VH-VL binders against Mediator of RNA polymerase II transcription subunit 18 (MED18). Designs and how they scored, part 3

Target 1, 219 residues: Mediator of RNA polymerase II transcription subunit 18 (MED18), of Arabidopsis thaliana (Mouse-ear cress) (q9sjz6)
Amino acid sequence: MSMECVVQGIIETQHVEALEILLQGLCGVQRERLRVHELCLRSGPNLGVVSSEVRLLCDLDQPEPTWTVKHVGGAMRGAGADQISVLVRNMIESKVSKNALRMFYALGYKLDHELLKVGFAFHFQRTAHISVSVSSVNKMPKVHAIDEAVPVTPGMQIVDVTAPATSENYSEVAAAVSSFCEFLAPLVHLSKPSISTGVVPTAAAAAASLMSDGGGTTL

## First folded at step 2 (VH-VL)

Design b15 (framework fv_zilovertamab)
Fold by ESMFold2-Fast, scan of step 2:
Structure b15 (fold): chain C 219 residues (1-219), chain A 120 residues (1-120), chain B 107 residues (1-107)
Amino acid sequence: as target 1 above (219 residues)
Amino acid sequence: QVQLQESGPGLVKPSQTLSLTCTVSGYTFTDYWIHWVRQAPGQGLEWMGSINPYSGDTSYNQKFKDRLTISKDTSKNQVVLTMTNMDPVDTATYYCARSGWFGELYFDYWGHGTLVTVSS
Amino acid sequence: DIVMTQTPLSLPVTPGEPASISCRASQSVSSYLAWYQQKPGQAPRLLIYDASNRATGIPPRFSGSGYGTDFTLTINNIESEDAAYYFCQQYDSWPLTFGEGTKVEIK
């Protein structure tokens, strides 16, 4: 099963340009625009033993919108896992049809919340495939109101660092992500997500979690 | 103990291709990045490029991108530098050096260096 | 590319006195700065990393300081064996770049 290494943090909008300049200085970097409609699903009581998070992602920056399902499993545990400074968890990401939401609903899943992420991403094809995204997280009044999205945390943006891994290489990938966090430390403090896998946070809960891990940042 | 050792031809003719090998021992080959750094006679140090021996991913100084290739042979614990179209200005001592990952791109161990002279 | 400028390029010192070498970056490198010592005919040796951390086996008379664009390597109570070239290196941004080097000569 596929795995991923994950850290996240927050950055004030005024410092985003400095972070972008730092990332643009790296060799082997590929920049892309990020505009993703994310639907977060959770299972109902009939699937009560399911310990995973399901996200449906629509890439709105493509000429033809594409849909992806991301299934996030439980985090790695044990003494060795506690020594790793990044979150290591099982994950599967697959392209799906536009009717995936109907299919999951038929299976007993519920739409917990939806978000629009707007910003940019950088990809590094080195030791690990490290992706860094910097985005505003926006909520909509209703599913069809993408153009009316408003920021969850005005003046703040989320920094997500992810890297795919396997059961054979997650240690090396985690080390790469940890080193990359230190490289970015002057501009943004990245840490293990405190929200456990298998729980889909509300927009308010996500905002509160990000604000609390701001390292002294007040809003 | 950690050791890095460069090997290859001491002399190459203008327009020929240079091939240098860095052989490492005393640690897990795939845990550290290997870089190539050169030093022309009486000059300073110049970073050329790097490879992650685990993935094979490479990074090059843009100055050399069109003629420099770095590869690995995990079965032999070796990293190979290949540079085409050698010129007399490429005369230098070539070092391989070991680093960690992002945030740790300083060189804790170096090879002894190998002098490459480019002349006819 | 980030340009690293070292001053002075040549530094004659008397044994027992302190010596200081400056390294200036053309833009901020935070604390991602290393110092190396190179003796004639030898490969460089790591002295300092992360601007101020001494590498394993390096005597306490060597110290580093600085952040952003201005960095200093200090050698307290310099010894004859410290005659060498000293190079700074930034690892904040690609490509990795070195200073021109400072030749420390014992009088």
Scores: ipSAE 0.000, ipTM 0.414, lowest interface PAE 20.5, mean pLDDT 80

Design b16 (framework fv_zilovertamab)
Fold by ESMFold2-Fast, scan of step 2:
Structure b16 (fold): chain C 219 residues (1-219), chain A 121 residues (1-121), chain B 107 residues (1-107)
Amino acid sequence: as target 1 above (219 residues)
Amino acid sequence: QVQLQESGPGLVKPSQTLSLTCTVSGYTFTDYWIHWVRQAPGQGLEWMGSINPYSGDTSYNQKFKDRLTISKDTSKNQVVLTMTNMDPVDTATYYCARTYDYVWGSYFDYWGHGTLVTVSS
Amino acid sequence: DIVMTQTPLSLPVTPGEPASISCRASQSVSSYLAWYQQKPGQAPRLLIYDASNRATGIPPRFSGSGYGTDFTLTINNIESEDAAYYFCQQYDSWPLTFGEGTKVEIK
């Protein structure tokens, strides 16, 4: 029922300020600081079918941080999907308690990776609600050890562009995201994230995938 | 039957590196986290660190971060603790123990028998 | 780091009496608290998890209670085999931390 359109890219840290200035120049913008603790879970490693991905996210910049669960389903399939330059996938998001992790383990899920994302985000409400986040992806040696976090890819930051969609409007939302990619092209090349069927990518694998993109980075 | 068994040297000289192995059996190795906990003679329990055998992710008590490495060998169902620059104060019984969850359910349902490591000349 | 404080550190009890051990956390740990029993020369044994749930194989005379910062382990009708050290452990936050331990002695 609920879907999202997603593209990702990589930007060198020295070019982040230029991107932020470009984003601030747009009308109807809402800027937010981003500091998110992310746990990524997946169902068992030996499944022959598509593994479901569950992400637990905690916004550490809130005075009373809460956990949210984001369940990511399969990507859109068929000839129509191949014509679209953005990833379209099913997505469900809900607020949950700290006990959600225990619940998912009881259901047979396993932790794939744990990350700290630090940066900023902009939200644009036009024909579609587009969210752009620019963040360093950091690995922590222990939970909530922000001061111990180290970048997975030093000198590089990840740009995520997402927009919620429905089965009725996904093509319109995908077109809006695609147009936004063209607008950002001088500073960052955005493309469909590489996702293997049944496998959740690590931060390092995601970064490597973006660097190996046929279109390359424009940085 | 679930079993965890520590093995390694009983005596280590000051400034040397300690290597202890935890071998597990009776359950799926990658389904539970493995932690190392030590206890100095007559003292309480001290958590050292952990590893998720599924992902390879580790967490360390900051007190040991500069000296401690925990690794795994899934083909042998083993977790290895390596600690550099041993000091007499590190004399303790070292336990490996498992948890089903590293964050919200990190209570130890099964423990190894422990291995006494004495740091002395 | 969350500091776990146990009282008393030594508890002499007569068989058949109830015994209570308190554990206080320096900040709220919700219900993420476990209790362990350790006899001389042995590894610790899990007694209670999630503050009040008995682990498999643990006799019903052992019970736990509490939430937030104050927790209690109760042993009703204590038996001679219950002479041991008892430790509380929080798992709300890392690093995982233990109380200093309570020695239960049978008179």
Scores: ipSAE 0.006, ipTM 0.484, lowest interface PAE 11.0, mean pLDDT 80

Design b2 (framework fv_zilovertamab)
Fold by ESMFold2-Fast, scan of step 2:
Structure b2 (fold): chain C 219 residues (1-219), chain A 117 residues (1-117), chain B 107 residues (1-107)
Amino acid sequence: as target 1 above (219 residues)
Amino acid sequence: QVQLQESGPGLVKPSQTLSLTCTVSGYTFTSYYIHWVRQAPGQGLEWMGSINPSGGSTSYNQKFKDRLTISKDTSKNQVVLTMTNMDPVDTATYYCAREGYWYFDLWGHGTLVTVSS
Amino acid sequence: DIVMTQTPLSLPVTPGEPASISCRASQSVSSNLAWYQQKPGQAPRLLIYGASTRATGIPPRFSGSGYGTDFTLTINNIESEDAAYYFCQQYNNWPLTFGEGTKVEIK
């Protein structure tokens, strides 16, 4: 997978059950638990003049944890980009061993931030493979202190909608994601990440931004 | 104060149904799975089942599959264990426990359930 | 089901001595192994997870080691307050299973 289509929203914890019931009503549903330790790593100067970001995702929902490395790149630009209500960006994703973090540290990467996401996910196979996750986002008071994680925004949870795409089909996938957003509109408003206008975002907007699976620099 | 508290009848007659409640306080109820673990007098710990308080999905130890149900009431921050057809061998202290990462980082105080006529 | 076997079942120890408890799994559980302490009349308390990581608030005299099928809980400078039952738990496969328990008695 070379691209992905992304939208995000925020939902109050008390409304999460209603959203889950709505999602359960959809045809082609696959439901799963979500417990992910997410580490955002940045390259050091030894790896080039411009820093790059990679995300290491540790799936803790299985007794034997599994790891994925994800690199997100530039957002779609140019003709038609402004007409798409969904963020389309380059993405490279690969499964890795439990030694991945140690390897990235050895290569000169450093930990920028880490989060623990706890919740659930649904997968839908339509014209696109659409994944919806609903999770509380938690931060650690100490590096890797997972057992001491506390919510970043108490009483609120993030809704992430993603779908893999290619250069050939991203328009069709984006349309599918957009249609899905309209279906969820009664309970949650989903949109592509906002661009800063030079004004410092509110604490809530900053928390939503930190919860985002996007915004990585390719170089 | 982060706490789990079990409540329910201390005595159940054979063939009756047991209902135990686990009340959660001091953290976000929907953020952690809740499990039930029991311990017969003088015996070890036995895992019974779990529930996702956000969605309500459950997992059960097959030993109890035919008679165990775990449910939730999000408005009260409660998880409920229901077990049918109780037998004297089900006499045990019943614990609810919060899942860290498949291990239990917080336990309730436990409630003793005696099954006797 | 993975069977967890603890040895010894009873371990009398003099204060200040080290104590070691073994836990063996009937098949590999990787490092997915936790240890709990249970004092009489109390709920279990998490000591170690991931075979060797101490839980928050657990004194450094408690340490865990092992991988695969063979695990050890060590209490180095044992105190009288450490008299308790100790249980191992595997979380590599469903259903979750516990060892039979080891009773640590202070002489």
Scores: ipSAE 0.000, ipTM 0.427, lowest interface PAE 17.5, mean pLDDT 79

Design b3 (framework fv_zilovertamab)
Fold by ESMFold2-Fast, scan of step 2:
Structure b3 (fold): chain C 219 residues (1-219), chain A 120 residues (1-120), chain B 107 residues (1-107)
Amino acid sequence: as target 1 above (219 residues)
Amino acid sequence: QVQLQESGPGLVKPSQTLSLTCTVSGYTFTSYYIHWVRQAPGQGLEWMGSINPSGGSTSYNQKFKDRLTISKDTSKNQVVLTMTNMDPVDTATYYCARDEFWSGYYFDYWGHGTLVTVSS
Amino acid sequence: DIVMTQTPLSLPVTPGEPASISCRASQSVSSNLAWYQQKPGQAPRLLIYGASTRATGIPPRFSGSGYGTDFTLTINNIESEDAAYYFCQQYNNWPLTFGEGTKVEIK
């Protein structure tokens, strides 16, 4: 069964270059551009008893964009703060046509939020395949107005660390992600993303939440 | 020591096909996009297209339609621009250029350019 | 296509004076704007990216500013070696487009 391990943090834009230099030194692998139109959908009551999130990702780096669907579930139960410092959740990912949004709307999904993420990603192989992305999160002044996107939190960027896992190895993958985060600690503090049952969070709310946890200034 | 070097014919006859090669050294070939930019005598810069040397995916300025092809040879660290049906208005200095490391499409290193004159 | 308009097209300056070049995009390009210097017979050289970030090795007398549609390249205390063409470039939308260029002439 497909799962992923996730941690998230915030970094000031002025420090992004230093982080990229550190990441380049650690991985030795190709860096990836990131310019992604992201639609976050939430399931309605008609689809079952638990809230689930579906993300439609459009790679805008190409003249003819490609689409991917990513379905994410809730946090794994039974993991304590003392034992696992990384969010572990169910995840399924697949390539789809541009008509996928229409299909999910027909199935009762609702648009939660829409974002443009611009930045870069690196991939590391350390007993697990670890991906780290650094991106500015931008909102559209009008729905789907990609060309007019404006930063949600000016001067700040989001750092996402993810690694695919299975029900058999998620503990080991989580440990690998936790270990990797120690190498980034001088520049960025990474922690479990906030997961709230029954509440639909926005990227802006998530960023504000992260910036307030260390005693710093919020929006 | 990052270097990009264009090579190819200095003179092309109208209706002929142009082939230019960009040879790179001093960095990992597959880590950076390569773009082609041209400049007609006394005029500004015009973006033509790009290639991702890792996967071979290409992007073209629609102005060139099916006339332009960009390809790669990873074994030689080379990117090749091929443009068919050359016309005197295609007379220009042709540059290859490398993308900057950030999520922008701006050019931190350029070849020194090769002048291509289209004349009978 | 996004059209990039530079003003002035020609800028005569005396050494020690400040010089400013404007670049206007036909639609918003956010901060996705770069500036290049090109001396006769040479390839362009990156000066500024992200509207205001100096490239490695570029002297502090060069600075960039602006966001959206209006951008400025400023050269403080211009030196004789700064005689060159200057081009802006947007990288917000496909295709990538450049300004017409501004010729900075010393004396």
Scores: ipSAE 0.000, ipTM 0.431, lowest interface PAE 17.7, mean pLDDT 79

Design b4 (framework fv_zilovertamab)
Fold by ESMFold2-Fast, scan of step 2:
Structure b4 (fold): chain C 219 residues (1-219), chain A 119 residues (1-119), chain B 107 residues (1-107)
Amino acid sequence: as target 1 above (219 residues)
Amino acid sequence: QVQLQESGPGLVKPSQTLSLTCTVSGYTFTSYYIHWVRQAPGQGLEWMGSINPSGGSTSYNQKFKDRLTISKDTSKNQVVLTMTNMDPVDTATYYCARGDYYEWAFDIWGHGTLVTVSS
Amino acid sequence: DIVMTQTPLSLPVTPGEPASISCRASQSVSSNLAWYQQKPGQAPRLLIYGASTRATGIPPRFSGSGYGTDFTLTINNIESEDAAYYFCQQYNNWPLTFGEGTKVEIK
């Protein structure tokens, strides 16, 4: 099964340029623009006793918008899971048509929320393929109104670090992600996102959780 | 077809300057790093330096100090290696090689050009 | 500079046998290690990157393993066409460095 290693943090907008320069310097990589419309869908009671979450991601920075379905599972279970400073979870991605939303509605899913993420991303091939995105998280005042999006946390941006893994190498990949976080520590504090049983974390919920702790134990 | 092609002189006299050009085709020139790697006859591979064609940033093996310069010409899809004060020990086959933005392993290599340094 | 040490430097093998080449880094390079094949008169060819990922077009008889300082390239059921030099390369630190090479000879 496909898995991913994830850490997340918050950075003040005024410090984003410094982080971008640092990321470019570390790997000599040019940044990529990021503009993603994310729809978070949740299953209704008729599909089982445990709520499941599906994310539909639309890359708006392509010549024609492309849609991806991302289904994320719960965190890794078992001995040693709590010793890892990085969230390790099951994950499946598939390319889908623009009618995917209607298909999931027909299956009994409901729209929980939608976000517009705007920023940039870098991809690093070190120990593992690590993706770093820095983005403002914006909420729609009404469904699909991307032109009217407003920031969820004004003056702050989300830093997401993800790396794909397998059941055979997730420990190695998690260690690589943890090591990479050391280089970013002066500018951004990256930590394991919080999770609830049967519910995957969202960018908005994670941002709220991180900011509620200020400079305390979370950052 | 993706390919890298070296050109340049086959013979250089001691103390003269070497200039080699790597021409790329079949992909977006600014999407990959270009590295220079040399190999003395019967010896192993030695990394010399690299350039990011997008921004022009360079990295050099300090063994060459200020002798080595790598530059680019985006209009021609070319990377140029310039090395001053050539010595007989610099006799080698010189390769240009492609590495992606987040990986420094080389997936595509030029055919190589033999540079002989002698009077 | 990170020093890459390959063993053995020369490896005679009989067709159909497995062959293994070791590469040791003087300090940890994580999984940022590549393997190349070079036949006489030709440019090197990428076989493995990220210590264990096969490059496109590379036959499944080639495999890589290892992490940190100790790495192995394995060729299962070696064929006559596999007679070549094999080099490891670390890309964890500047400058990029290669092993001295292993010559695989078919008996």
Scores: ipSAE 0.000, ipTM 0.412, lowest interface PAE 19.2, mean pLDDT 80

Design b5 (framework fv_zilovertamab)
Fold by ESMFold2-Fast, scan of step 2:
Structure b5 (fold): chain C 219 residues (1-219), chain A 122 residues (1-122), chain B 107 residues (1-107)
Amino acid sequence: as target 1 above (219 residues)
Amino acid sequence: QVQLQESGPGLVKPSQTLSLTCTVSGYTFTSYYIHWVRQAPGQGLEWMGSINPSGGSTSYNQKFKDRLTISKDTSKNQVVLTMTNMDPVDTATYYCAREVYDFWSGYEFDYWGHGTLVTVSS
Amino acid sequence: DIVMTQTPLSLPVTPGEPASISCRASQSVSSNLAWYQQKPGQAPRLLIYGASTRATGIPPRFSGSGYGTDFTLTINNIESEDAAYYFCQQYNNWPLTFGEGTKVEIK
């Protein structure tokens, strides 16, 4: 079972350049453009009482678009989880065909929302492989109407810090992510995100995540 | 048999709040987006907003954003339109409509409710 | 907002004759256009979507054409039951917008 360590924050668009300069100054970093079409699916009632989130991601910055499915599972629970300042959750990610949406519909999943994320990402290897993305989150009237995308929270961008982990090393990876948060603290406040289950990212949702008790994890 | 049915008050006084309910049957409620469209006497159709009954996410015509709320009750297969500060110009027949949306299809409406006339007068 | 303009606003036709209704968008909507029929006292009924695709259960005498800004709904061999208002709708841009409507009257 793969896992990931995640923290999230929000930054005013006017401060994004300062954050980018800070990240560019780090040794061993690699910068990428980010333009991703993301579809969030939720399990229907016919699949039982447990709701699960499936994301279909299309990288639009590639010469030929590729589709990836990402299944986001339960967060770590218990006394150990309460002591970790970083969200640790199960995650499965794999490449899929462009017909994946129809397959999930056949399985009883429903489209909750779709987003276009535009921005940049930095990747670097330290104690863990840490990825930082800074993006504007946009909604569109139809999947084919990406040119008509409009910001969900104008003037704000989302900062996501993620690192892949395993059941053997998640504590070490979480510590590395936590240290990285301290480095970014002057420009952006990063904290545990709420477990998203088909909810459209908004300033209110980000604020609610930031106002979390900080010591525990939810469902 | 797919059916959508609007219900609510036929008369609303100026400055009061309107509440309309759309009850659906004959299909899986959470599988299709629901939109609200109104038609004033002698005028064309006007799109108001929509809701995803699975996740609850909404979209509104900017004209109504400050006073329009669309919500849902999955246990009753209902979508509710709430609009504050009603004015005589809001007099119209209000329809709920089901969107055909399977990822690549459009924002066209395959089934509509019968419509409910709302008159705003003192 | 994209403005949808229909012509004519009133169209009297004799049974068996063809009828054509035009819809013009103030900017390109690609093929993201639908046509609806509305009989007096009834809700609208979907006829055509994607500019030219007939909806389920719609008779073959109804057809749509066009792309970009200029669209046409054609009714061949019009029947008395086709007396109704007809509306075009674009779904390329937010907010969704409709034409003023065309009243088709049987002589």
Scores: ipSAE 0.000, ipTM 0.425, lowest interface PAE 14.1, mean pLDDT 79

Design b6 (framework fv_zilovertamab)
Fold by ESMFold2-Fast, scan of step 2:
Structure b6 (fold): chain C 219 residues (1-219), chain A 119 residues (1-119), chain B 107 residues (1-107)
Amino acid sequence: as target 1 above (219 residues)
Amino acid sequence: QVQLQESGPGLVKPSQTLSLTCTVSGYTFTSYYIHWVRQAPGQGLEWMGSINPSGGSTSYNQKFKDRLTISKDTSKNQVVLTMTNMDPVDTATYYCARHKYWSGYFDYWGHGTLVTVSS
Amino acid sequence: DIVMTQTPLSLPVTPGEPASISCRASQSVSSNLAWYQQKPGQAPRLLIYGASTRATGIPPRFSGSGYGTDFTLTINNIESEDAAYYFCQQYNNWPLTFGEGTKVEIK
């Protein structure tokens, strides 16, 4: 099982252009448009205790949608993990057919929530592949009604920084991500999306956190 | 305050080994790459190599690969450049410089240390 | 390796005049280009990164432009303190490479 390093932050829509200009000035930049329909699936009651989170990602920026399944596992825990400012977690990501959703339903999974993310992403390659996405998070008023999606937090966008890692190099990758956070600090504050105990964040939990008043986080 | 300081011998005899140390302070040592750049008298800047202090991975300019080694000591916040078989053409001011992982441009430089190679 | 070519190599200017230095890469470096100033006996100082973003503390008379293979550093209303060597550097591909340098001299 591979791993990933993750940090997340919030930026006001009026500052997104400044962030985009800053990102375009960085080494080895590749820009792409982002329009992704994200489905978060959980195991059903017939399978007993909820044991896993499976995300099905549909890239809508293509003429024909492409599909990816992302299984998000346990976060790193322990004395060393508590000192890292970046979330390190197990992750498996695979391309799949459009029939994957039906297969998971047949296995007893149910749709927990769905979101539409719209924005842009930058990719950087140097020792680690760092991906930065800046997107509005939108909710559906009806199941799969992407044409009717509305922003969860109007005037705000989410900044996600992710980098794939292995058990051998996650420390180096986490350091790279942490360093990148310092560079972006004047425009956006990036932080570990979950507490040090290794709770796995979801897109909905991240969106809910943005709506929280007074700085209290509900997960 | 961020500081990078080079130290080492100012004079090296031909065929001997050079060892230079870059000591850093004022920031988290493992968060920035350290590079070595040299400048011969009256000449331009020449990139030699780099190290990621977090994991110790190195990268070298092919011109120096056969005789250049860069290492680190995290407990002392130091990066060490070792170059074998010094030649008079290696006479130069040697700088260490830092860059953030994603960038590749150098925001802070050491003051430089002049190394003269002569008999 | 990407070769960086600077023109001119020597640029005499009168105080108050604009000065422009060109840097050409042998292949596209996107906007991943930095400019440094070096005064005699000193380490290089970062002026511009990302082709056009001024580093912290750099006066607004310094500006950078360009994308791909052709870049320009412009110093408007040049001052006596700007007499120095100027180097471009690409950071799109490793190994990192510098231009030969341009000596800006105040007449």
Scores: ipSAE 0.000, ipTM 0.444, lowest interface PAE 12.3, mean pLDDT 80

Design b7 (from b1 with heavy chain D99L L100G Y102K D103S S104F S105Y G106Y Y107G F108M Y110V; framework fv_zilovertamab)
Fold by ESMFold2-Fast, scan of step 2:
Structure b7 (fold): chain C 219 residues (1-219), chain A 121 residues (1-121), chain B 107 residues (1-107)
Amino acid sequence: as target 1 above (219 residues)
Amino acid sequence: QVQLQESGPGLVKPSQTLSLTCTVSGYTFTSYYIHWVRQAPGQGLEWMGSINPSGGSTSYNQKFKDRLTISKDTSKNQVVLTMTNMDPVDTATYYCARLGYKSFYYGMDVWGHGTLVTVSS
Amino acid sequence: DIVMTQTPLSLPVTPGEPASISCRASQSVSSNLAWYQQKPGQAPRLLIYGASTRATGIPPRFSGSGYGTDFTLTINNIESEDAAYYFCQQYNNWPLTFGEGTKVEIK
């Protein structure tokens, strides 16, 4: 079973350049452009009393758009999880055709919201493969109106740190992510995303949670 | 076999422009940042600036920003430091160093031998 | 600019004794601190990064500790070959800054 280790934070747009310079100093590759159209779907009442969430991600930076579906399971619980400063959760991610949205609609899912994430990402390899993305989270005033997207939180960007893990190595991966958070702490405060059992976090919900909880930039 | 080598003039007159070249070998040139650090005789280390050889993006110590330019030539595996309006206070050994950033916690892991630049009339 | 202050500036030690060098930052640098060794006529050599991680090929007698503003480089059971200057360096904020250096001398 696939797992992932996740932390998130927010950073003021004016400090993004400083964070990018810091990340570039530690990265062996050119920064990766990030331009992703994210569709968040929720199950209807026909599928049970607890809503389930599926995210469809379209990479708009490619010549031909590519689609992935991501379904996130519950977070780890117990003494081990309580001592880890990083969210560890089950995750299923796979490539899908452009027809995936139609298929989920047929299954009774409804579009909850859609976002456009624009920014950059870096990938690091040490004891774990760590991905860091820094992006403006933008909402569309009309369904699929990408060109009309406006920031959810003007002047702020979200920092996502993720690393794939397995049931055998999640402790080591979580430790690597925690170490990386410590390195970035002067510029951005990274913390566990808001967790609710049976509910998959979204970028918009994460941004809102970080703003209200104060788990954001340290600048 | 990983090696960085500085080259350039050992003597520069006041008000002239300094040009130093850092030639790298033994690794993929575009995979590591190159930093320039100088050390005045009998003094400590001073960071000057850096370049990402992949994209060409640069960072400068604000102290030198008006005088300092760092550029690259990927075809020759070289990074060039150019500094205008040299002054006797700029007399120092100049080093180029590779930042081992393929893991997020490296430091400057490989350095050139350094080149002494004396600024005098 | 973050100012890095090293103490002591000169440290005479006897072979087999432990040696400790302190580095203090004018503001928090988290764990974003490296230590370098420089012998006369040579370029600096990376010893420690991330405050406590030894660089490849560095003997286990070298160790680093600290977080925030206070850092220590420790050399256990010092050897004659360890006579050199030692510099701390923060890479938390631009511009990158170094301490003034500590000269370790074997008695």
Scores: ipSAE 0.000, ipTM 0.421, lowest interface PAE 16.2, mean pLDDT 78

